# Designs tried in a protein design chat: VHH binders against q9xw16. Part 6

Target 1, 132 residues: q9xw16
Amino acid sequence: MSGWNAYIDTMTAAAPSIKRCAIVGAADGSVWARTEADNVFKASEEELKTFVALFNDVTQVPAKGADIEGVHYVVPRTEESLIFGKKENTGFFAVKTKSAVLIAVYEGPNEVAAQVRKAVESMQTYLNNAGY

## First folded at step 10 (VHH)

Design zd1
Fold by ESMFold2, look of step 12:
Structure zd1 (fold): chain B 132 residues (1-132), chain A 124 residues (1-124)
Amino acid sequence: as target 1 above (132 residues)
Amino acid sequence: EVQLVESGGGLVQPGGSLRLSCAASGFTFSSRYAIGWVRRAPGKGEELVARISGSGGYTSYADSVKGRFTISADISKNTAYLQMNSLRVEDTAVYYCARGYPPIPEGSDYFDYWGQGTLVTVSS
């Protein structure tokens, strides 16, 4: 694999219930890689800029919720570098590395959510250890 | 257009030092990228000598140069450097600067843009 696309492939292979995902710059929300074609990740640049800024103070996110791809999610859980959002039988996990935010949108029950979280956090750890 | 321009090569005696520079244009050094130095000796393949993250916070080296070479980056100048100390005849090669990405755990290193190279000759 080449460029940042290899990391998209790694996450989707580790958690097949991920429907769409992206890697975006933590400073500006620019898209470094995303799922494409039949599973395109459709967030706008403006939306992603707002979204990554949530990591500047994650404590305020549960009160406001979060928007991804024009969909509003309730945010029941945050940690310093993790935001978890839910809407019906879908959800997302987003984690911040030194340089990027990894976003995975999934569908399914709690067992699926645990797999998705593990996939994005494993990648977060790898990228942080590599200086990214 | 993305360009990488190496400089600082030349003739040096064994035990000497050189500093190579890699000036980038068409993109800005950032944590999105990595910069690598790759060398090619006459009649031999390529060897990744050193890699640095664009933020400058992570470096790695080939075993053949550890303790002698140091890679660094000056983000404000959009330039990477390779300080080469205690040079040996086997360090003679053309040295290329290349733009890359984080290493892939189970894959090959990938570099999408390369400089033209700078010759380093170590001989008495």
Scores: ipSAE 0.265, ipTM 0.601, lowest interface PAE 3.5, mean pLDDT 87
Fold by OpenDDE, look of step 12:
Structure zd1 (fold): chain B 132 residues (1-132), chain A 124 residues (1-124)
Amino acid sequence: as target 1 above (132 residues)
Amino acid sequence: EVQLVESGGGLVQPGGSLRLSCAASGFTFSSRYAIGWVRRAPGKGEELVARISGSGGYTSYADSVKGRFTISADISKNTAYLQMNSLRVEDTAVYYCARGYPPIPEGSDYFDYWGQGTLVTVSS
Protein backbone atom coordinates (compact mmCIF):
# COMPACT_ATOMS: atom_id res chain seq x y z
CA MET B 1 0.00 0.00 0.00
CA SER B 2 1.23 3.49 -0.88
CA GLY B 3 -0.08 5.14 2.27
CA TRP B 4 0.92 8.76 2.49
CA ASN B 5 2.72 8.43 -0.84
CA ALA B 6 -0.65 8.56 -2.53
CA TYR B 7 -1.04 12.16 -1.37
CA ILE B 8 2.41 13.02 -2.70
CA ASP B 9 1.32 11.68 -6.07
CA THR B 10 -1.90 13.66 -5.92
CA MET B 11 -0.14 16.96 -5.28
CA THR B 12 2.56 16.41 -7.89
CA ALA B 13 -0.06 15.45 -10.46
CA ALA B 14 -2.06 18.59 -9.70
CA ALA B 15 0.95 20.89 -10.13
CA PRO B 16 3.58 19.72 -12.61
CA SER B 17 5.96 22.49 -11.56
CA ILE B 18 6.42 20.77 -8.21
CA LYS B 19 9.86 19.20 -8.33
CA ARG B 20 10.03 17.74 -4.86
CA CYS B 21 7.45 17.15 -2.19
CA ALA B 22 7.18 15.80 1.33
CA ILE B 23 4.68 15.10 4.07
CA VAL B 24 6.12 15.35 7.56
CA GLY B 25 4.89 15.20 11.11
CA ALA B 26 3.90 18.61 12.43
CA ALA B 27 5.16 17.78 15.91
CA ASP B 28 8.65 16.53 15.13
CA GLY B 29 9.38 16.85 11.40
CA SER B 30 9.53 13.10 10.88
CA VAL B 31 9.17 12.14 7.23
CA TRP B 32 5.97 10.28 6.43
CA ALA B 33 6.37 10.43 2.66
CA ARG B 34 8.57 12.11 0.08
CA THR B 35 9.30 12.21 -3.60
CA GLU B 36 12.08 9.82 -4.54
CA ALA B 37 13.94 8.45 -7.56
CA ASP B 38 14.95 11.34 -9.85
CA ASN B 39 13.32 13.96 -7.63
CA VAL B 40 14.37 13.04 -4.13
CA PHE B 41 13.31 15.42 -1.39
CA LYS B 42 16.58 15.70 0.51
CA ALA B 43 15.84 17.66 3.65
CA SER B 44 17.13 15.95 6.76
CA GLU B 45 14.86 15.21 9.67
CA GLU B 46 16.91 17.57 11.79
CA GLU B 47 16.31 20.35 9.30
CA LEU B 48 12.65 19.45 9.11
CA LYS B 49 12.34 19.51 12.87
CA THR B 50 13.52 23.09 12.77
CA PHE B 51 11.28 23.89 9.83
CA VAL B 52 8.02 22.61 11.31
CA ALA B 53 8.78 24.52 14.50
CA LEU B 54 8.45 27.72 12.46
CA PHE B 55 4.70 27.21 12.59
CA ASN B 56 4.78 27.80 16.35
CA ASP B 57 5.26 31.50 15.57
CA VAL B 58 4.93 32.28 11.89
CA THR B 59 5.18 36.03 12.49
CA GLN B 60 8.93 35.74 12.98
CA VAL B 61 9.63 33.79 9.81
CA PRO B 62 9.70 36.68 7.27
CA ALA B 63 12.51 38.33 9.23
CA LYS B 64 14.78 35.30 9.09
CA GLY B 65 13.58 33.30 6.08
CA ALA B 66 13.40 29.51 5.91
CA ASP B 67 15.78 26.73 4.94
CA ILE B 68 14.81 23.61 3.01
CA GLU B 69 17.25 21.08 1.62
CA GLY B 70 20.12 23.36 2.56
CA VAL B 71 18.68 26.20 0.47
CA HIS B 72 17.75 29.51 2.05
CA TYR B 73 14.50 31.08 0.87
CA VAL B 74 13.16 34.56 1.40
CA VAL B 75 9.74 34.47 3.03
CA PRO B 76 7.73 37.51 1.95
CA ARG B 77 4.89 36.83 4.37
CA THR B 78 3.18 34.09 6.31
CA GLU B 79 -0.26 32.99 7.34
CA GLU B 80 -1.28 30.98 10.37
CA SER B 81 -0.92 27.66 8.59
CA LEU B 82 1.04 28.72 5.50
CA ILE B 83 4.69 29.48 4.90
CA PHE B 84 5.98 30.17 1.42
CA GLY B 85 9.39 31.15 0.19
CA LYS B 86 11.14 32.30 -2.96
CA LYS B 87 14.59 32.08 -4.45
CA GLU B 88 15.04 33.24 -8.01
CA ASN B 89 12.94 30.95 -10.21
CA THR B 90 12.30 28.50 -7.39
CA GLY B 91 10.17 28.47 -4.27
CA PHE B 92 8.24 26.40 -1.82
CA PHE B 93 4.82 26.20 -0.23
CA ALA B 94 4.37 24.65 3.17
CA VAL B 95 0.98 24.20 4.76
CA LYS B 96 0.12 22.82 8.16
CA THR B 97 -2.73 20.44 8.87
CA LYS B 98 -3.86 19.19 12.25
CA SER B 99 -1.09 16.62 12.32
CA ALA B 100 1.18 17.20 9.32
CA VAL B 101 3.11 19.70 7.28
CA LEU B 102 2.95 19.44 3.51
CA ILE B 103 5.96 20.84 1.68
CA ALA B 104 6.18 21.40 -2.07
CA VAL B 105 9.28 22.75 -3.76
CA TYR B 106 8.68 24.12 -7.25
CA GLU B 107 10.62 25.52 -10.15
CA GLY B 108 9.38 27.96 -12.76
CA PRO B 109 8.18 31.50 -13.35
CA ASN B 110 6.06 33.28 -10.74
CA GLU B 111 2.93 32.29 -12.63
CA VAL B 112 3.25 28.65 -11.62
CA ALA B 113 3.15 29.49 -7.91
CA ALA B 114 -0.62 29.83 -7.88
CA GLN B 115 -1.09 26.28 -9.12
CA VAL B 116 1.34 24.92 -6.54
CA ARG B 117 -0.43 26.75 -3.73
CA LYS B 118 -3.77 25.46 -4.89
CA ALA B 119 -2.49 21.90 -4.94
CA VAL B 120 -1.12 21.93 -1.40
CA GLU B 121 -4.06 23.87 0.05
CA SER B 122 -6.49 21.47 -1.54
CA MET B 123 -4.69 18.60 0.11
CA GLN B 124 -4.59 20.55 3.38
CA THR B 125 -8.35 20.97 3.29
CA TYR B 126 -8.92 17.32 2.46
CA LEU B 127 -6.71 16.07 5.28
CA ASN B 128 -8.15 18.51 7.81
CA ASN B 129 -11.65 17.35 6.97
CA ALA B 130 -10.50 13.79 7.45
CA GLY B 131 -9.19 14.66 10.91
CA TYR B 132 -5.50 14.73 10.04
CA GLU A 1 8.18 -6.48 12.23
CA VAL A 2 4.75 -4.90 12.39
CA GLN A 3 2.22 -7.06 14.17
CA LEU A 4 -1.37 -6.65 15.34
CA VAL A 5 -2.96 -9.12 17.72
CA GLU A 6 -6.67 -9.07 18.49
CA SER A 7 -8.26 -10.47 21.62
CA GLY A 8 -11.54 -10.37 23.51
CA GLY A 9 -13.84 -12.11 21.07
CA GLY A 10 -16.39 -14.68 22.18
CA LEU A 11 -20.02 -15.69 22.45
CA VAL A 12 -22.54 -13.19 23.82
CA GLN A 13 -26.31 -12.86 23.91
CA PRO A 14 -28.18 -10.13 22.05
CA GLY A 15 -28.07 -6.92 24.05
CA GLY A 16 -24.79 -7.92 25.64
CA SER A 17 -21.43 -6.19 25.62
CA LEU A 18 -17.93 -7.13 24.59
CA ARG A 19 -14.58 -5.33 24.54
CA LEU A 20 -11.99 -6.14 21.91
CA SER A 21 -8.31 -5.31 22.22
CA CYS A 22 -5.68 -4.82 19.54
CA ALA A 23 -2.10 -4.99 20.73
CA ALA A 24 0.30 -3.45 18.23
CA SER A 25 4.04 -3.95 17.93
CA GLY A 26 6.74 -3.02 15.45
CA PHE A 27 5.47 0.56 15.24
CA THR A 28 4.33 3.32 17.59
CA PHE A 29 0.88 4.87 17.65
CA SER A 30 1.02 8.36 16.15
CA SER A 31 -0.87 10.65 13.82
CA ARG A 32 1.02 9.05 10.95
CA TYR A 33 -1.26 6.06 11.20
CA ALA A 34 -4.85 5.12 11.79
CA ILE A 35 -6.15 2.04 13.50
CA GLY A 36 -9.29 0.45 12.14
CA TRP A 37 -11.62 -2.33 13.12
CA VAL A 38 -12.89 -4.22 10.10
CA ARG A 39 -15.37 -7.06 10.36
CA ARG A 40 -16.31 -9.84 8.00
CA ALA A 41 -19.61 -11.60 8.56
CA PRO A 42 -20.32 -15.03 7.09
CA GLY A 43 -21.24 -14.71 3.44
CA LYS A 44 -20.72 -10.94 3.50
CA GLY A 45 -17.96 -8.55 2.51
CA GLU A 46 -15.71 -6.50 4.72
CA GLU A 47 -17.07 -3.55 6.65
CA LEU A 48 -15.00 -0.86 8.33
CA VAL A 49 -16.83 -0.42 11.61
CA ALA A 50 -14.59 2.09 13.36
CA ARG A 51 -11.40 4.08 12.86
CA ILE A 52 -9.18 6.10 15.17
CA SER A 53 -6.15 8.24 14.47
CA GLY A 54 -2.95 7.01 16.02
CA SER A 55 -2.90 9.98 18.36
CA GLY A 56 -6.51 9.35 19.37
CA GLY A 57 -7.65 12.78 18.24
CA TYR A 58 -10.08 11.60 15.57
CA THR A 59 -12.65 8.80 15.47
CA SER A 60 -15.24 7.67 12.95
CA TYR A 61 -17.87 4.97 12.84
CA ALA A 62 -19.98 3.09 10.36
CA ASP A 63 -23.66 4.02 10.52
CA SER A 64 -24.47 0.45 11.49
CA VAL A 65 -22.62 0.74 14.80
CA LYS A 66 -22.94 4.43 15.71
CA GLY A 67 -24.12 4.88 19.26
CA ARG A 68 -23.29 1.30 20.17
CA PHE A 69 -19.57 0.90 19.49
CA THR A 70 -16.71 3.02 20.81
CA ILE A 71 -13.17 2.90 19.50
CA SER A 72 -10.32 4.09 21.71
CA ALA A 73 -6.57 3.86 22.07
CA ASP A 74 -4.09 3.72 24.90
CA ILE A 75 -0.95 5.20 23.41
CA SER A 76 1.13 4.23 26.42
CA LYS A 77 0.25 0.59 25.78
CA ASN A 78 0.25 0.83 22.00
CA THR A 79 -3.17 -0.82 22.13
CA ALA A 80 -6.50 0.00 20.50
CA TYR A 81 -9.91 -1.06 21.80
CA LEU A 82 -13.41 -1.57 20.52
CA GLN A 83 -16.15 -1.40 23.13
CA MET A 84 -19.23 -3.05 21.71
CA ASN A 85 -22.54 -2.47 23.50
CA SER A 86 -26.11 -3.44 22.66
CA LEU A 87 -24.85 -6.22 20.45
CA ARG A 88 -27.11 -7.63 17.77
CA VAL A 89 -27.17 -10.93 15.92
CA GLU A 90 -26.06 -9.12 12.76
CA ASP A 91 -22.87 -8.02 14.57
CA THR A 92 -21.67 -11.61 14.38
CA ALA A 93 -18.39 -11.57 12.46
CA VAL A 94 -14.67 -11.99 12.58
CA TYR A 95 -13.26 -8.67 13.74
CA TYR A 96 -9.88 -7.60 12.42
CA CYS A 97 -7.63 -4.86 13.66
CA ALA A 98 -5.65 -3.10 10.95
CA ARG A 99 -3.10 -0.33 10.59
CA GLY A 100 -4.13 2.20 8.02
CA TYR A 101 -3.81 5.70 6.65
CA PRO A 102 -6.19 8.60 6.13
CA PRO A 103 -8.71 8.05 3.35
CA ILE A 104 -7.76 9.18 -0.12
CA PRO A 105 -10.13 11.13 -2.40
CA GLU A 106 -11.58 7.84 -3.64
CA GLY A 107 -13.23 7.62 -0.22
CA SER A 108 -11.62 4.53 1.24
CA ASP A 109 -9.02 3.82 3.88
CA TYR A 110 -5.96 1.82 3.02
CA PHE A 111 -4.63 -0.75 5.43
CA ASP A 112 -1.19 -2.30 5.16
CA TYR A 113 -1.14 -4.63 8.17
CA TRP A 114 -3.85 -6.81 9.64
CA GLY A 115 -4.29 -9.00 12.64
CA GLN A 116 -5.51 -12.57 12.41
CA GLY A 117 -8.92 -11.57 13.70
CA THR A 118 -11.12 -12.52 16.63
CA LEU A 119 -14.54 -14.12 16.33
CA VAL A 120 -17.56 -12.42 17.85
CA THR A 121 -20.74 -14.47 17.94
CA VAL A 122 -24.01 -12.91 19.04
CA SER A 123 -26.65 -15.57 19.57
CA SER A 124 -29.55 -16.40 21.88
Scores: ipSAE 0.234, ipTM 0.612, lowest interface PAE 1.6, mean pLDDT 91

## First folded at step 12 (VHH)

Design wb1
Fold by ESMFold2, fold request of step 13:
Structure wb1 (fold): chain B 132 residues (1-132), chain A 120 residues (1-120)
Amino acid sequence: as target 1 above (132 residues)
Amino acid sequence: EVQLVESGGGLVQPGGSLTLSCAASGFTFDDYALAWYRQAPGKKRELVAGIGSGGDTVYMDSVKGRFTISRDNAKNSVYLQMNSLRAEDTAVYYCAAPKEPPEGYGFDYWGQGTLVTVSS
């Protein structure tokens, strides 16, 4: 969905430490938009389907961790619509809206991670208010 | 308040082994992942290993196969077994935990650390 690319740009502008991100369907993990070109978000359809299904019961995720782009992350904790993970010097934040899951992968310490969380949660709020 | 108290550091020969321990209190230990970080002189603090609430683990590449993170929920403790130690493993090691919801962005609490020195 080419119309969704503007939201990718909005998130990456709000949090420059985002290396890759995507908007995927909450029901099936289908890609609505993602970073492209030099920073392509490379997650398979199978991986994304498994990933979005984690939101069916977020309380189970800290026990098992999460995989995205072939990388396994430890998940420190979750919230009803938020999963985040850490691996070495990288991490991700993922938030669920009514229809979508927003995924942002970043590199850097926790201090940089705060802006990533703010960017994805701001977009989550916007999309929910718009009915998505 | 949250407390994380590391212990078990010391001087060890290259190729040796050491077990670090972290006693945790002041939060719901069983629900969260925990981690070990380290900081060598003049370097940034780096995530060494993490362990999920159900025992799932991640490791930095340079310690894979040599270090093992584990936890004991009954004792509110997390451990780092360090084998085949090298000079490059010399650092202050920190136990780390996330802030409780809705705050935080990763592993946001850490203790005062315990020094590991690997020297012949």
Scores: ipSAE 0.670, ipTM 0.868, lowest interface PAE 1.2, mean pLDDT 90
Fold by ESMFold2, look of step 12:
Structure wb1 (fold): chain B 132 residues (1-132), chain A 120 residues (1-120)
Amino acid sequence: as target 1 above (132 residues)
Amino acid sequence: EVQLVESGGGLVQPGGSLTLSCAASGFTFDDYALAWYRQAPGKKRELVAGIGSGGDTVYMDSVKGRFTISRDNAKNSVYLQMNSLRAEDTAVYYCAAPKEPPEGYGFDYWGQGTLVTVSS
């Protein structure tokens, strides 16, 4: 998926607090694109398969939390296509499109979290409008 | 109107214990995770512990094994048991909850806080 890494660049540019991110298939967690090199998004395909399946019933996620890259996060609440989690000074936002899940892992306070949410939801809207 | 009211702070010796309580109202308590944050003077607020709606927990590394978060859904309350307290635990402690959808981006509601001072 040679063209997908441009969307990674777009999200990381929109919210510089994003440390790692990925675009994965909503059905199976297969990696379409991710941050690379010294910011490698390191989740295994099996972990990602488990993670994207959380979107099959988001109402259960606040009870159990979520794991990304071997880190367990508390999930404050969810929305139909949005899961976000917190752990110490880090967090993640994940949004589902028709075909994909966008995952962004960030560091910083709650005010930074708002910028990350905006970045991933803007991309979610773009991909949905493009048919993905 | 969301209200979060912390209590239980005070002055305590190093090695001592305190239990913080937070009474919550104005939202669907049972459905959401809750958290304790703290803020020392001149420092950023940091997440100390979080508890999921089903009892799942996370802790900051420096308090793991010393602090225990718990919740009582019948009383709409969340607690922080703090043991083996150290001077670095001195801070104002805040109970926190998420905003209801579609707003918010984390733990967005805060109480007024309760001061914990750990000193000789």
Scores: ipSAE 0.667, ipTM 0.868, lowest interface PAE 1.3, mean pLDDT 91
Fold by OpenDDE, look of step 12:
Structure wb1 (fold): chain B 132 residues (1-132), chain A 120 residues (1-120)
Amino acid sequence: as target 1 above (132 residues)
Amino acid sequence: EVQLVESGGGLVQPGGSLTLSCAASGFTFDDYALAWYRQAPGKKRELVAGIGSGGDTVYMDSVKGRFTISRDNAKNSVYLQMNSLRAEDTAVYYCAAPKEPPEGYGFDYWGQGTLVTVSS
């Protein structure tokens, strides 16, 4: 286990509705850390390579949606370093740092999404300030 | 100001069909995905269907094959065709849109809703 696992724990603690979470390389989708055990983040590195590439042009993502762990999500909108999606009572937030992409998949009523966003954006800010 | 106005709700018998419409204004319609939600009495609001700006769709499992979400960008409208309606489809249906940056966590704007009642 690397020090990146601590950041996974921090995000999941900050937002209990997060079911699965991962920190991956922004350049290639390589997994730096992810939730495991009962909440295994299941996306392959090949899928993640495709996913992180979405940040190269986020303006196109709402038109096509996004896939994580073989699940297709509708993407309401995007920002330069933020992609989020919805499906049924689930969703995801993905934020890009200088060198990483943080992905959090959550489950619950719509209201829990706000807390998830805050959790991943807080980590985004922390990592950016740390040079990552 | 964002405005979402639903229409088309009503009383239908089981097995019947209904088409909901939503007229949207106050934001760049073509840039965003839209969705239909519903809320039955005593239950949480749930995402029924979503449609991306490019037409990709997402459905809740219980409505797959029966409901179809579509959009007309020229009319700034989104639709929900509901076929083979069941009693459990009874709910207030809401059109939903995201907030423009920087705020928002999903579909943040909602219409007033339109009631769909499926009953014999």
Scores: ipSAE 0.907, ipTM 0.953, lowest interface PAE 0.5, mean pLDDT 95
Fold by ESMFold2, fold request of step 13:
Structure wb1 (fold): chain B 132 residues (1-132), chain A 120 residues (1-120)
Amino acid sequence: as target 1 above (132 residues)
Amino acid sequence: EVQLVESGGGLVQPGGSLTLSCAASGFTFDDYALAWYRQAPGKKRELVAGIGSGGDTVYMDSVKGRFTISRDNAKNSVYLQMNSLRAEDTAVYYCAAPKEPPEGYGFDYWGQGTLVTVSS
């Protein structure tokens, strides 16, 4: 039912190493769309509320890391609209638009991370240009 | 120029211990997380442990409880204390750091590595 599901499909097609992803409201972490079925993005409402609030001051994030889907990640560094994290053979990229946060969780070595970042940042640019 | 220099590797028996050290330079050490990766023969590099700029840590599951990552910001150094070593811990161990914004995708710099061999 969500018209936002097409954007989920666009990101996962652009970077096949993405295992789960979501588009959530930047103010409150409300889920606008997410991967479903066998690849359900499983973050709770409270976890997402906490996660999007990290963008209120990205400079503090590398000190404490970040949690998504019950997994704790080390955050190497940030940029004003970008948080990314690593744990073992997995990672995430999250970008903020005017009204949303795009979250992509991937598996694989650092070599695949470039395509994941490109996929989420391309969508970030598109949504920002569209007023979201 | 970013420079990461690992030391402390060697040959140890199963059950033994080693401390790896990494001296870092060429970036603002205090602001970034740092990590240890390893690469076993015939395998891809894997993240062993990471430490945030404020001391928060992550570990791969197979080393949790046996390995401890730490940092000393005054010395621009990161350490890996490895206890209860097993044959499967045999690898070249790399210290790693992120690239400066806007580049990079994770821990994108690493040094030449230090070899740890666990064998009878």
Scores: ipSAE 0.688, ipTM 0.874, lowest interface PAE 1.2, mean pLDDT 91
Fold by OpenDDE, fold request of step 13:
Structure wb1 (fold): chain B 132 residues (1-132), chain A 120 residues (1-120)
Amino acid sequence: as target 1 above (132 residues)
Amino acid sequence: EVQLVESGGGLVQPGGSLTLSCAASGFTFDDYALAWYRQAPGKKRELVAGIGSGGDTVYMDSVKGRFTISRDNAKNSVYLQMNSLRAEDTAVYYCAAPKEPPEGYGFDYWGQGTLVTVSS
């Protein structure tokens, strides 16, 4: 496992409701690490390229929503380095670091989202401090 | 202060229709997505439908084709048209909005709710 895979494990351990997650390049959506085995993160390269580009202008995202793994999510609101979406009992959090985008797809009741956000943002802080 | 006020709930027979309305205030309505949730007795609150600021929509599978979420930005209102209602649709329905940055992790504000009872 690469160092990036270890970060995937850290996020999934911190928030058990995370079903799938990935670390991708902020510039091009290239996959650096992702959940595998029984919980494969399935977003295509083309989709990820489109997704990471959303961070170029997050103000437009609530108007159009966001697609991950072929699923459309409504996006309640955004922040400069944060995009999150909801669909039924699922959702996602995506945060941007200096060079990466961390994406976590989760499932559960509404309250589990708080833990997912915390897990992803903790990793965001760590990676930013590390220069990534 | 954010305020969400639901209306339109009531008692209907199976197969009936209702339109729920939500009047929103206290935030920049046009910038945010809105949603309808529901909570049945003994169950957790669940997202029924969401509508983005641009009008894109999401629905839970069990209501697709029967429910329609819409919004009127001029009136700061969101609506839920419910057709072909079923007994399992019985619940308190809540209008929901996100908290403004930096707080929140979804739809975080809720109204008082409006009761929808579907019974023969």
Scores: ipSAE 0.923, ipTM 0.962, lowest interface PAE 0.4, mean pLDDT 96
Fold by OpenDDE, fold request of step 13:
Structure wb1 (fold): chain B 132 residues (1-132), chain A 120 residues (1-120)
Amino acid sequence: as target 1 above (132 residues)
Amino acid sequence: EVQLVESGGGLVQPGGSLTLSCAASGFTFDDYALAWYRQAPGKKRELVAGIGSGGDTVYMDSVKGRFTISRDNAKNSVYLQMNSLRAEDTAVYYCAAPKEPPEGYGFDYWGQGTLVTVSS
């Protein structure tokens, strides 16, 4: 799925505060694409399997938080296809499409989160319209 | 309308302790995580501690072992116990909550803040 790398590049270009990013299968957490080199997305297959399963009942996620790359985040709130978390000056946004979960981990002051959400949700809309 | 009202700030000596309180209203308190932020003079606002609706917590590294965030759902309140206070802990402390869907990207509502000054 080399074509999925282009979508990683699109999201990271749209939000420079994104440090690591991944596109994974919504059913099993399999990695379709991810940032590489100095910014490798490091979540294990087992962790991603657990993470994507959170979308089966997002209402429970604020109660227990979420783990990505071995880091625990508090989850302020959720939406049906959206989970986001915070820790210090870092956070993540995760959105679910028809067949995938897009995950972006970012770093910076609070204000940068708005741009990250926009980038991820824009990609979500694009992929949904494309049937993915 | 969401309201967050902080209290408990004041002047303390290094090594001292202080407990901050926040009374929240205007949203379904039990469904959301809450947080404490702080802003020191000339610095950006930073997340000090967060607590999920189920009680899971996160802390910034510099306050681990010294600060404890807790919540009381029956009172719609969140607290920050601060021990072994240092001069660098001096800041305005803010209670924070998320906006309701579909808006927001973290902790988006803030109280008026309460000043904590650590000085000998």
Scores: ipSAE 0.921, ipTM 0.961, lowest interface PAE 0.4, mean pLDDT 96

